# Ledger of designs, part 79: miniprotein binders against q6w4x9r395to579

Target 1, 185 residues: q6w4x9r395to579
Amino acid sequence: GHCSLEGGSFVTTFDARPYRFHGTCTYILLQSPQLPEDGALMAVYDKSGVSHSETSLVAVVYLSRQDKIVISQDEVVTNNGEAKWLPYKTRNITVFRQTSTHLQMATSFGLELVVQLRPIFQAYVTVGPQFRGQTRGLCGNFNGDTTDDFTTSMGIAEGTASLFVDSWRAGNCPAALERETDPCS

## First folded at step 7 (miniprotein)

Design h26
Fold by ESMFold2-Fast, scan of step 7:
Structure h26 (fold): chain B 185 residues (1-185), chain A 90 residues (1-90)
Amino acid sequence: as target 1 above (185 residues)
Amino acid sequence: SVLEEIAKTILEAVKDLVEAVKENDPWEILEARYELWEAAIRAEEAGFEKVAYAVFEVILAVEEGDEEKIKEAVKELVEVMREAMRRALE
């Protein structure tokens, strides 16, 4: 399955359901029993400087009990707060420069991440077949049915993305709003 | 031109979406929405921010499932595209 984070604030789930949200927080993209050491993939969103209405991806984080790997739009890779030179390897994870504009995080457990650094910061998540029906988060549940892709952290299927997205917030930040910078509403 | 190709893709996807909504077919609606999303990303990457934003508004309206809001968003998108094309010809 493939999940993408493109165009600043657009997500396409593993079951190919597209949606947009507004929010300036860290969100859980992917949690699964298939990820070792209670691992999770997360995305950080912040305001774009070019437009008041824009929200954009600024970093992708892989967090487990042992590692906090951050890949940010400023082209810095850190683990547990320490900057790392590429290629960077842990026991099951290798981060390396795939092309002049792309970084890849390869893993031994069926998760692959490709990050486009420029001209626009974007992320592409690929998971192996062992993840089918065993994912949760913004990338959906990967069960082949798009109608339940908005399943919240409490296991409830929602009809709209706003409640779904808000349920996957991590950290202490404001709730996601459907159109957070709309001055008229 | 790039803008003409994007506009053609957007108009076809919008037509598909309108037909899907009239038929009340959830799967056809999702397919048309996906086509619009891809067109919006292409427009944004090509530097046509206002066009991309207007397409995103249509996608959001479809997500809400309100037929009247979908019609309003589509009307706005058509106007934004007309203005962008007119400006490009100047």
Scores: ipSAE 0.000, ipTM 0.114, lowest interface PAE 17.1, mean pLDDT 70
Fold by OpenDDE base, second read of step 8:
Structure h26 (fold): chain B 185 residues (1-185), chain A 90 residues (1-90)
Amino acid sequence: as target 1 above (185 residues)
Amino acid sequence: SVLEEIAKTILEAVKDLVEAVKENDPWEILEARYELWEAAIRAEEAGFEKVAYAVFEVILAVEEGDEEKIKEAVKELVEVMREAMRRALE
């Protein structure tokens, strides 16, 4: 399964459902019992402009009982707040520079993360087949059905992205806005 | 011109993305998507919003894996780009 966070406001779920939103919060991208130590992958969005529609991904966070690995747009990698030199390896996670513009977080438990640092900060999440039907968050539920990807943290299927996204906020942040595309723009 | 450069980049990125998908090379897909998104953003920043939109539609179509949508999206993108270029020359 591949989930992508692109263009600052675009998400494509593991089931390949694309959607758009604008928010300035930390959101849960991926929760799964397949992640050890109650691990979760999160995305941090912030305001990139003056308008509500000017938001962008600024960091990706992997949080577990043991680690809090943050990859920020400033090319700083921290674990539990401490800056780490690359390549950085924990028990089952390795963060390293893949290219001049890309960092990779490799794991021993079927999660891969590629972070594009520049010119646009973007993230690409890959999970193994063992995660099928066992994922939650903005990346969806990876069950091959796009129609139920907008399942909230409470297990309710939403028809719009806004409420879905809001349900996966990791903190007290402003409500997300669903972006409407105008073909005439 | 700026638009010509962006247009060239977009077309090349689209080509690369389609080919990468066909070859099922995740890294090439990633790189192609990166380039395409970057180009879209550049287009948007340069004031070519319709071009950016059309690019986004191509990306989404590719991600969805709908061949017909991809074809249509690419066709539309080309048309939008041509129109933009025409206008830029006036």
Scores: ipSAE 0.016, ipTM 0.270, lowest interface PAE 6.4, mean pLDDT 89

Design h27
Fold by ESMFold2-Fast, scan of step 7:
Structure h27 (fold): chain B 185 residues (1-185), chain A 90 residues (1-90)
Amino acid sequence: as target 1 above (185 residues)
Amino acid sequence: SVLEEIAKTILEAVKDLVEAVKENDPWEILEARYELWEAAIRAEEAGFEKVAEAVLEVIFAVYEGDEEKIKEAVKELVEVMREAMRRALE
């Protein structure tokens, strides 16, 4: 399955449903029992100044009990706060330069991330078939249904809507980010 | 027909994509890809799985950023659509 974060505010889920994201926080992109060491993929959004978007992707984070790998729009890769030279390898994860404008994070557990650095910072997530029906987060539930609850609006229509909305946020937002800033509305 | 409407959407999106790639405009590329994703969903829902797959290949080629791969994927998509339209007429 493929999920993409593009053009600052656009997300396309694993079930190929596109929607626009509007916010300034760290959000859970992907959580799954298939990720080792309580792993999660997260996306950091901040104000962009782009004509067609008030917020944009500024970093992608892979967080587990062992690692906090951050790939940022300024082309810096860190793990647990320390800058790393590429290629960077851990037991199960390799981060390397795929092309002059793309970085790739390959894993042994069926998750692959490709980040476009230029001309615009964008991210692409690929997961193996073992993730089918076993994902949650901004990338959707990967259940094979294109009519799921993800739309151009920010919310889920039913269930524990408040708790689900809260799950899109990784708890506390960084001090540098605004949770709900929309100067144009 | 549903297939004719899907084909029109795909053709417009491909035209937009080619122009956007030529102009190296990331926002126009994104909008064109968005239109292709919408068309792929509609094709799959309507039972045109091969058309949907060919559209997805164009989207993935755009993500790779290789102009030659984009051209090849577009060529494949046009051929798949031509075949689907031909079968629908027979």
Scores: ipSAE 0.000, ipTM 0.150, lowest interface PAE 14.8, mean pLDDT 71

Design h28
Fold by ESMFold2-Fast, scan of step 7:
Structure h28 (fold): chain B 185 residues (1-185), chain A 90 residues (1-90)
Amino acid sequence: as target 1 above (185 residues)
Amino acid sequence: SVLEEIAKTILEAVKDLVEAVKENDPWEILEAIYELWEAAIRAEEAGFEKVAEAVLEVIFAVEEGDEEKIKEAVKELVEVMREAMRRALE
């Protein structure tokens, strides 16, 4: 299955349902029992700088019990808060420069992430067939039915994207709060 | 018609994009891309799949940052729009 985050705030789910949202928080893209060590893929959005109503993807995060891998629009890759030289390898994950403008995170468990750094920061998520019907988050439930792609964190199917997106916020927006108090860090 | 309204929206977004690329203004480029994404989604929901595909190719060319590919994708989009409108009038 393929899920994409493009053009700042546009998302296409694993079942090929496109939608747009506005948000300045960290959001859960993908949770699945197929991910080891309680793993989750997350996206960080912030103001784009053109107007207060426009938002853009600024970082992608893979979080598990062992790793917190952050890939930022400034081309910095960290794990557990420490900057890493590429290619960077763990037991199950490799992050490397695929092209001059693209980074790739390859895993042993059927998840692949490609991040475009320039000219626009955006992300592409690929999952193997074992994830079918086993995903939750902004990328949808991957069950072949687009009518329930807006399933909230409470398990309720919504007709609109805004309620769906709001349900997948990662807590009280700690990333947005950090930037607000120390935007130069 | 719905197609004529979509075409108008697309052509206005393309005009904004060309100006933004010429001025190398990243924020104006991002605004034009937002308009193109909304137009592509609307075209697909209305059943104009080839039009939606052509708009996506323009977005991808802009994201690649190659000015010649952007010009080529815009030319293709205009031709796809002309054919779609010609078929609708027959």
Scores: ipSAE 0.000, ipTM 0.175, lowest interface PAE 14.6, mean pLDDT 70

Design h29
Fold by ESMFold2-Fast, scan of step 7:
Structure h29 (fold): chain B 185 residues (1-185), chain A 92 residues (1-92)
Amino acid sequence: as target 1 above (185 residues)
Amino acid sequence: GDYEEWLKRAEELFERAIELWKEAVEAAENGDFEKARELLFEASLLTYEAAELATEALEHATTEEQRWRALELRYRIWEFQIEIAKLQAEIL
């Protein structure tokens, strides 16, 4: 399955359900029992410089009990806070420059991440068939049915993206409480 | 029928992935590791798409023979994905 984070704030889930959101926080993209050492893939969104209402992807994080690999829009790769020369290898993960504008994180456990650095920071997540029906987070549940792709962290299928996205915020970010630009009355 | 169309698409993408992988091996043997990495990445993407199409074929299978063919194709694709990942790791 393929999940993409494109155009600053557009997401297409593993079951090909597209949606957009306007959050500014760290979000869980992918959690799965198939990820070793309590691993999770996360996305950091911040306010866009283009519009007050827009957000953009600024970093992708792979977090486990052993590693905190951050790939940022500044083209810096760190692990546990230390900048790394590419190619960077761990026991099960390799990060390398795939092209002049793309970095790749390859793993031994069926997860692949490609990050486009320029002209717009974007991410593409690929998971092997062993992840089918075994994923949760912004990328959806990968069960072949788009109707439940907005399953919250509490296990409730929502009809709208906003409650779904908010449920996958990391606990260290305050809730974004922004007023409507065009109030109803 | 639906089964044959899904299976055919899966087979075509898998064949394309194998073609790209062969080009990647040739590039690596010639010392062009940048080209090899790029071709392996493209091959990898095609294999994940092919596996999804093979799963669709499986869900539309109406006979045991069709079911077996779809399962066997998906297994071959998964095995090939492991080969791509190993080569990617070795040329880094």
Scores: ipSAE 0.000, ipTM 0.079, lowest interface PAE 23.0, mean pLDDT 73

Design h3
Fold by OpenDDE base, second read of step 8:
Structure h3 (fold): chain B 185 residues (1-185), chain A 89 residues (1-89)
Amino acid sequence: as target 1 above (185 residues)
Amino acid sequence: DTLREEAERLYEEAKKLMEEAIRAFEAGNFEEAFELAFEAALLIYEAIEKAEEAIKEGDTDPETEELLWEALKLRYEVWEFIEKVAEEL
């Protein structure tokens, strides 16, 4: 399964459902029993401009009972707040530079993360087949059905992205907004 | 430009980038191939969104739907390619 966070406010779920939102919070991208130590992948969004529609991904966070690995747009990688030099290896996670513009977080448990640092901070999440039907968060439920991807943290299927996204907030923040439609573009 | 026209433009540009990425890969320029593929990925997503928006807004032209499907297909190809290139880095 592939999930992408692109263009500052675009998300494509594991089931290949695309959507857009504008929010300035930390959101849960991926929770799964397949992630060890209650692991979760999260995305941090912040304002990138003056308007409410100018938001962008600024960091990706993998959080477990043992690790808090942050990959930020300024190319700093930290674990539990301590800056780490690359390549950085823990028990089952390795963070390393793939290219001048791309970092990768590789794991032994079927999660892969590629982060594009420039020119736009973007993230690409890959999970193994063992995750099928066992994922939750902004990346969806990886069950091959796009119609139920907007399932909230409470298990309610939403018709719009805004309420869905808000349900996966990991902190206190303003409500997310859906994209503005511009039929004249 | 209409939403469909914009989507089409984005799709074509993404396709060109993927072609360049493939050429780079064949030449052994894996880093370049990787970067080009990710750039293509961004454009493909935008194309998909624009096409979907067009349909939602009432575009009933079969060509718009066809474009959407082609863009979705290309997205999968890009992902597979990215993974392939990553193995060579």
Scores: ipSAE 0.019, ipTM 0.284, lowest interface PAE 7.1, mean pLDDT 89
Fold by ESMFold2-Fast, scan of step 7:
Structure h3 (fold): chain B 185 residues (1-185), chain A 89 residues (1-89)
Amino acid sequence: as target 1 above (185 residues)
Amino acid sequence: DTLREEAERLYEEAKKLMEEAIRAFEAGNFEEAFELAFEAALLIYEAIEKAEEAIKEGDTDPETEELLWEALKLRYEVWEFIEKVAEEL
């Protein structure tokens, strides 16, 4: 399945449910038992003048018990806070430059991430069929039904994106719902 | 047959659906406009995936990169349109 983070603030889930969100925080993009060492993929959003909205993707993070790999829009790749030269390889993960404008993180466990660096930072997540029905986060539950793709971290299906997005915050940030009411703050 | 050819076909179909979606919107058929634009978005995401796979597998042709850029641009335009249509529903 495929999930995309594009145009600064647009998201399409693994079940192809599109939504737009506003918020300035780190959010859980993907959690699954299929990810080793309690792995999770996260997305960092901040204000940007390049985006159509005031909120845009600025970094993608893969976090596990062993690794904290950060791919930033400034084209810096770090693991556990240390800058890495590409191609960068661990036991199960390889980060490399696919094209002049795209980086890829390939894994041995069925997860692939492609980030577009220029002119707008965007991310594309691909997961193998073993992830079907076993994902949680902004990318949805990958069960073939779009009506419950807004399932919050507490397991409640919401009718709108704002409560869904807010439930997947990974840091101590203002709620996305509150942020949307004041675009200049 | 090639990933690029598949991406081109999907991109062209998405463009045609968007032309129909815009006409439906102009006629006041907002539900139809939404459905057509949503279908176009799905085809664009598939086109982007095929173009990215081609590049990943070693396609260094500038035309493939151009196709990816055009598909990404159209996808952005589609979501702006869908947002506009949703306000009328």
Scores: ipSAE 0.000, ipTM 0.123, lowest interface PAE 15.5, mean pLDDT 73

Design h30
Fold by ESMFold2-Fast, scan of step 7:
Order: structure tokens, then C-alpha cells, then sequence
Structure h30 (fold): chain B 185 residues (1-185), chain A 92 residues (1-92)
């Protein structure tokens, strides 16, 4: 299956359901029992442009009990807070420059990540067939049915993207987002 | 904006992107990977703009028929962007 994060705020799930959202937080893209060491992919979104309603992808994070690999739009790759020269290899993960404008994170466990750095920061996630029906997060559940792709972190299928996206927030939000989402403001 | 104008502009950009992709496939088949990469980059930019325009059309749809037509176009554009990405990876 294929999941994409494109054009700043577009997402296409593993079951090919497209949606758009306006959020400025870290979100869980993909969690699965198939990922080793409690692994997860996360996406970091921040405000863009003059309008505070615009948002864009600024970093992708692979987090496990052993690793915190961050690939950011400024073309810096870190693991556990330390900058790494490419190609960077661990036991199960290799990060390398695939083309002048693309970085790839290849894994031994059926997950591939390709990041477009220029002209616009975008990400593409590919998972093997072992992940079918065993994913959760912004990329959907990969069960072949798009009607439940908006399944929240509590296991509830929603008809709209807003509650779905908010349920996958990882809690590291900019102060500006908290002020902008205040109902009393 | 006018729903039909947003949708038409999205369709026009998408058709231009498809033509660039066809030229990129031909360039890659002929071993001209530099030209193929450039054409795929241009096609990627056009499809990003097309997707934004299709989303504007979707947001300005006033009927269920208009909404479904804009959504179908958006899905086709995003699926096509996946094809661009696959070829970009294949040609180094």
C-alpha cells in the first residue's frame, strides 16, 4: 500500500482516500504491530503563508524505542538529536539520497519512506502486504474499504476528516495553534 | 470562485501534466534520464496546482453532483501523482 503527504496539506490513505486538513501539530501517520520496537511514523505540520489557516509539512519522524530519525525540510537528518551524514545506516534502516531532490529511508521490515525535498517538501510511504488491515493513523487502516479510513485513535469511524485528524495528534503543538483553536478567542 | 471555472482549470493543468509524463516515459525509454527527470518535475508541479484547483472546486460545489465530480477529479490527480513518483524513483 501507498500513502502520500502532498501539496502542504493533502493526504491520500493506503486505501486511496484523499483528504485535506488544516493543522499545525505533530500527527501519527502510521502505527502497526508490524513495526519493530513500538515503531511509528509521524508528520510535523506548521503554519505557512500570510493566512493562519494555511499549513505545510515541515518534517517526518520515525520513532521507536531505539531510534528517533527526523528528516526535515531544511535537508537535515538527525537520529536521537544528532545530525547524520548520508548515507546513514543502522541495523534495519538506511537513509540515503536517491536523487538530487529525494531522500529515501529503506527498512528491513516492509516500510519505505521517500521524501521530496525540493521544490516542495512532500512524503510518500509504502508498506508491504503484511501491513494489510494492521495500520492505524493518518494513513488509514489499509483494509481495502475507504468508508472506515477515518478511524480515530479510539476506534470510531468518522465521516469527516477533522475529528479523525485531531485524534491522531501527538501532543507537541506550537503555542500559536493553541491560541488559534481557543473557542473563546 | 465559480465552481465550473475552478474545475476546468484543474482539468487543463492535469491534461498538460499527463502530456509531460508521456514525454518523460519516452525520454526514459530512450535513456535520456536528465530530460525525463526534468519533465517529471514539471509534471509534479502542474499536478500539485491541479489538485489545489480541484479542491477549490470541491469547496465551492453547491450540488452533490458537482461535489462528486470534483472529488473524482482530485482522486485521479492524486493517483497520477503516485505514477509520477514511481517513475522518479525508478530512474535514479
Amino acid sequence: as target 1 above (185 residues)
Amino acid sequence: GDYEEWLKRAEELFERAIELWKEAVEAAENGDFEKARYLLFEASLLTEEAAELATEALEHATTEEQRERALELLWRILEFRYEIWKLQIEIL
Scores: ipSAE 0.000, ipTM 0.169, lowest interface PAE 14.9, mean pLDDT 75

Design h31
Fold by OpenDDE base, second read of step 8:
Structure h31 (fold): chain B 185 residues (1-185), chain A 82 residues (1-82)
Amino acid sequence: as target 1 above (185 residues)
Amino acid sequence: STTRLRIEFRDISEEQAKKVEEIIREEAEKSGVDVEFEYHDGRLTVEARGSPPWILEFRYEVWERLIEELPDVTIYVIKVES
């Protein structure tokens, strides 16, 4: 499964459903029992302009009981608050520079993250087939059905992205704005 | 320096299991990974042992092939030990 966060406000789920939202919060991208140590992948969005529609991804966070790995738009990589030089390896996670503009987080448990640093901060999440039907969050449920991708944290399928996205907030933030648009448009 | 991985495939047919075994075994040989298979009543269990780097390489090359052969199959990573 491939999930993408592109263009500042566009998301394509594991099931290839595209949608757009504008929020300034930390959101859960991926939760799964297949992630060890209660792991979760999260995305941090912030304002990039003056309008509510000017939002962008500013960091990606992998959080578990053992690690808190943050990849930020300023190319700083931290684990548990400490800056780390690349390549960085801890147990079953490795973060390294893939290209001059891309960082990669590789794991031994079926999760891979590629982060494009420039010109736009974007993220690409790949999970193995062992995650099929066992994911939740903004990246969807990876079950091959796009119609139920907008399932909230409470297990309710929404018709639009707004309530869906808001349900996956990791903190107290304003409600997100929604506009379903093809990320390629 | 050795990692043990247990993968479980549920609701898998015997035919599918054979294909999975073939694919995984082929890749395991290339990677120097020791693998064992057990199929019973719609469930395939794979035990793999090898150095940690194999896990990264194994997943992407093998998984892509497996997905094509595993419609409606549920896969679990049951155990990972180092």
Scores: ipSAE 0.007, ipTM 0.182, lowest interface PAE 9.7, mean pLDDT 85
Fold by ESMFold2-Fast, scan of step 7:
Structure h31 (fold): chain B 185 residues (1-185), chain A 82 residues (1-82)
Amino acid sequence: as target 1 above (185 residues)
Amino acid sequence: STTRLRIEFRDISEEQAKKVEEIIREEAEKSGVDVEFEYHDGRLTVEARGSPPWILEFRYEVWERLIEELPDVTIYVIKVES
């Protein structure tokens, strides 16, 4: 299955449901029991002000008990806070430059990530068939049914993207922002 | 470069296909995306071409409008090619 984060704030789930949101936080993109050491893939969004979308993807993070690999739009790759030169290899993960404008993170456990650095920072997630029906997060549940792709972190199917996205925030961030700024905040 | 988006609808009536075409043409005009349609034997195929950020916005707006205005129409295949 394929999931994509494109055009600043657009997401297409593993079941091919597209949606858009305007948020400024770190969000859980993918959690699964198929990821080793309690692994999770996360996406960091921040205000852009210069693109068509109000917020944009600025970094992708792979977090496990062993590793915190951050790939940022500034073309910096870190693991556990230390900058790494490419190609960067661990036992199960390799990060390398695929083309002049793309980095790839390849893994031994059926997850692949490609990030486009230019002209727009974008991410493409590929998972093997063992992940089918065993994913949660912004990329959806990969069960072949788009009607429940907006399942929140509490297991509730929502009709709108905003409540779904907000439920997948990682950490103490403000709630996802609407296009209009809240006059009271 | 430009991106090509193909969408296929199956088991769709001629009346439903015309409504889908209407929605898609309106969103394509807003996004500066070029669209082509083919309807044959209950199958509607749509080909859309545009720059990557505009094709993604087009795709999102079309999906949202189809869910709201034509909830009984099922999108069968979405394929993005660059």
Scores: ipSAE 0.000, ipTM 0.224, lowest interface PAE 11.5, mean pLDDT 73

Design h32
Fold by ESMFold2-Fast, scan of step 7:
Structure h32 (fold): chain B 185 residues (1-185), chain A 82 residues (1-82)
Amino acid sequence: as target 1 above (185 residues)
Amino acid sequence: STTRLRIEFRDISEEQAKKVEEIIREEAEKSGVDVEFEYHDGRLTVEARGSPWAILEFRYRVWERLIKELPDVTIYVIKVES
């Protein structure tokens, strides 16, 4: 299945349900028992443009008990807080430059991530058939039924995106004002 | 290798469908993507075929323009097959 994060704030679930949201947080894209060592894929959104209602994808994070891989829109790749040169390889994960504008994270466990760096940061998530009906998060439940794609972290199916998106906030939520630096320091 | 992209628009007028087709044709030409259209009963279906990277660039450019030029048009189904 394919899930996409495009146009700054659009998401298309594994069951091909499109939606848009405006958020400035880290959100869980994908959790599944198929991911090793309590793995999860997350997306970081921040404010963009002149309107405070506009938000854009700024980073994608793969988090497990062993790894915290961050791929940022400025082409920086870190694992566990340390910058890595590409290609970067662990036992089960390889991050490499696939084209001049695309990075790929390939895994041994049926997850692939492609990020477009320019002209806008976008992400494309591919999962193998073993993930069918076993996913949760912003990418939906991958069960072939779009009517329950807005299933919250509490297991409730919503008709609209707002409560669905908010239920998938991660605890490490960045706020715009937290990045304000004193120009005298 | 080729990637197939299917996009479906619903509840759009014939006039809106014409404008969507114009945007998609222009961006397909720029991206080296082949496109086919079917319009029936307020539904516009688009099939696009190209290399994986051509389809990724095409998707980005189409959505950027649709957001700006046709904010009332809703994309109902998007499917990518490689």
Scores: ipSAE 0.005, ipTM 0.150, lowest interface PAE 11.2, mean pLDDT 74

Design h33
Fold by ESMFold2-Fast, scan of step 7:
Structure h33 (fold): chain B 185 residues (1-185), chain A 84 residues (1-84)
Amino acid sequence: as target 1 above (185 residues)
Amino acid sequence: GEVHVRIEIETDSPWEALEIRYEAWEIIIESGLPGVRVEVRQEGNKLIIEITGVTEEQARELAKRIAELVEELGGRVRITIEES
């Protein structure tokens, strides 16, 4: 499955459902029993001046019991708060420069992350078939049914993106908006 | 029956392509169509949007709205609708 985070808060879920949001917080992209040591992939959004979306992706975080790997739009990679030279390798994870404009995080457990650094910071998440029907978060549930992709952290399928996105906040931040606030005012 | 829509867009800068991509996503999301599937690829100032899970009538309406958007923002567009 493939999930993408592109161009000022656009998300396409593993079941190919597109949506957008306007929030400035850390959000859970992907939680799964298939991720070792209680692993989770997260996205950090902050205010943007570049697009109609008022927010943009500024960092992607992989968090587990052993690692806190942060890849930021400033091209800095840290693990547990310490800056790392690329290629950076742990037992199960390797972070390296795939091209002059892309970084890749490859894992032994079926998760791959590609981050575009320029011209816009964007992320692409690929998961193996073992993740099918076993994912939660902004990237959806990967069950082949797009109608329940807005399943909140409480297990409720919502018809709107804003309630869905807000349920996956990983911190005390303002609520996300489904659309731009009154662009006519 | 359902159709496959391919929209090829060319702009004068990568930022213009990103702006069109953003506005096109808004058109697709606001359409509220159940079962719509979208794949987007951007290569600098070139943008390709592929839409499936829509009927021919729905496809023509989406394509029309997106083409108008591209023209308003100074881009160039080619649209192909094929039975899927």
Scores: ipSAE 0.000, ipTM 0.129, lowest interface PAE 16.4, mean pLDDT 73
Fold by OpenDDE base, second read of step 8:
Structure h33 (fold): chain B 185 residues (1-185), chain A 84 residues (1-84)
Amino acid sequence: as target 1 above (185 residues)
Amino acid sequence: GEVHVRIEIETDSPWEALEIRYEAWEIIIESGLPGVRVEVRQEGNKLIIEITGVTEEQARELAKRIAELVEELGGRVRITIEES
C-alpha cells in the first residue's frame, strides 16, 4: 500500500483515493496493530501562506512507546529533541539520506517512509501486505475500497474529507477545510 | 456490455494534475456506480484514468464530466471508450 502526501494539501490513500484538505494540525496518518509498541505515523501541517487555503506539510512524525522521530525539512529530531546525524539507527528503524533531496525511514516491521525535502516537502508511505485492512488514519484503511476511506476515528464513514480529517487530529486545533476558501473568509 | 474508458489528461504542472485527479475521483465517487473500477496513474503533469465496470452510457457520462473538469482547469483531455 502506498500513501502519499503531496502538493502541500493533497493526500492519496492506500486505496488510491486522493483528497485535499487544508489544516494546521498534527494528524494521524497511520495507525495499525502491525506497528510495534503502539506506533503511529503522523503528519504535521502548518500555514504556508496568508490564506487559510495555503497550508503545507511541514513534518512527519513517527511515534511509539519506544521511539519518536520527527522528520522536517531542516532536521531529524529524536526522542530527546536532539537533532541527529544521518544515518540514524534505532532498534528497528533507520533514517538515512536517500538522495540529496530525499530522506528515507526504513523499518523492520513493514513500514517505509520516503520524504522529499525539496523543492516541496512531501511524504510517501509504503506498508507491506500485512497491513491490508488493518490501517486507519488519513492514509485510509487499505482494504481496496475507496468509498470507505473516509472512515473516522470513531468508525463512521464520512462523505467529505473535512470531518474525516478532523477526526484524526492528534491535538487541539482548528477544523480543517476541504476546499480552497476566500482569503477573507 | 461493459466498456473500458481511458482518459488521458495533460496539464501544465504536476500539481494541476493532482488537483484534477482529486476532482475526477470526486466525480467518480459521486456517481455511485456499483462495480466501477478505477485505476489512476500520474506521471508528472500527465494523468491517466482508466475506468471499467461501466456501461457505455455510464462511461460517456463520466467521461463528459471529467472532460469538462479538465477543460475548466485548463488541461487537455483525450478520451477513449472501448468494449471490454
Scores: ipSAE 0.110, ipTM 0.571, lowest interface PAE 2.3, mean pLDDT 90

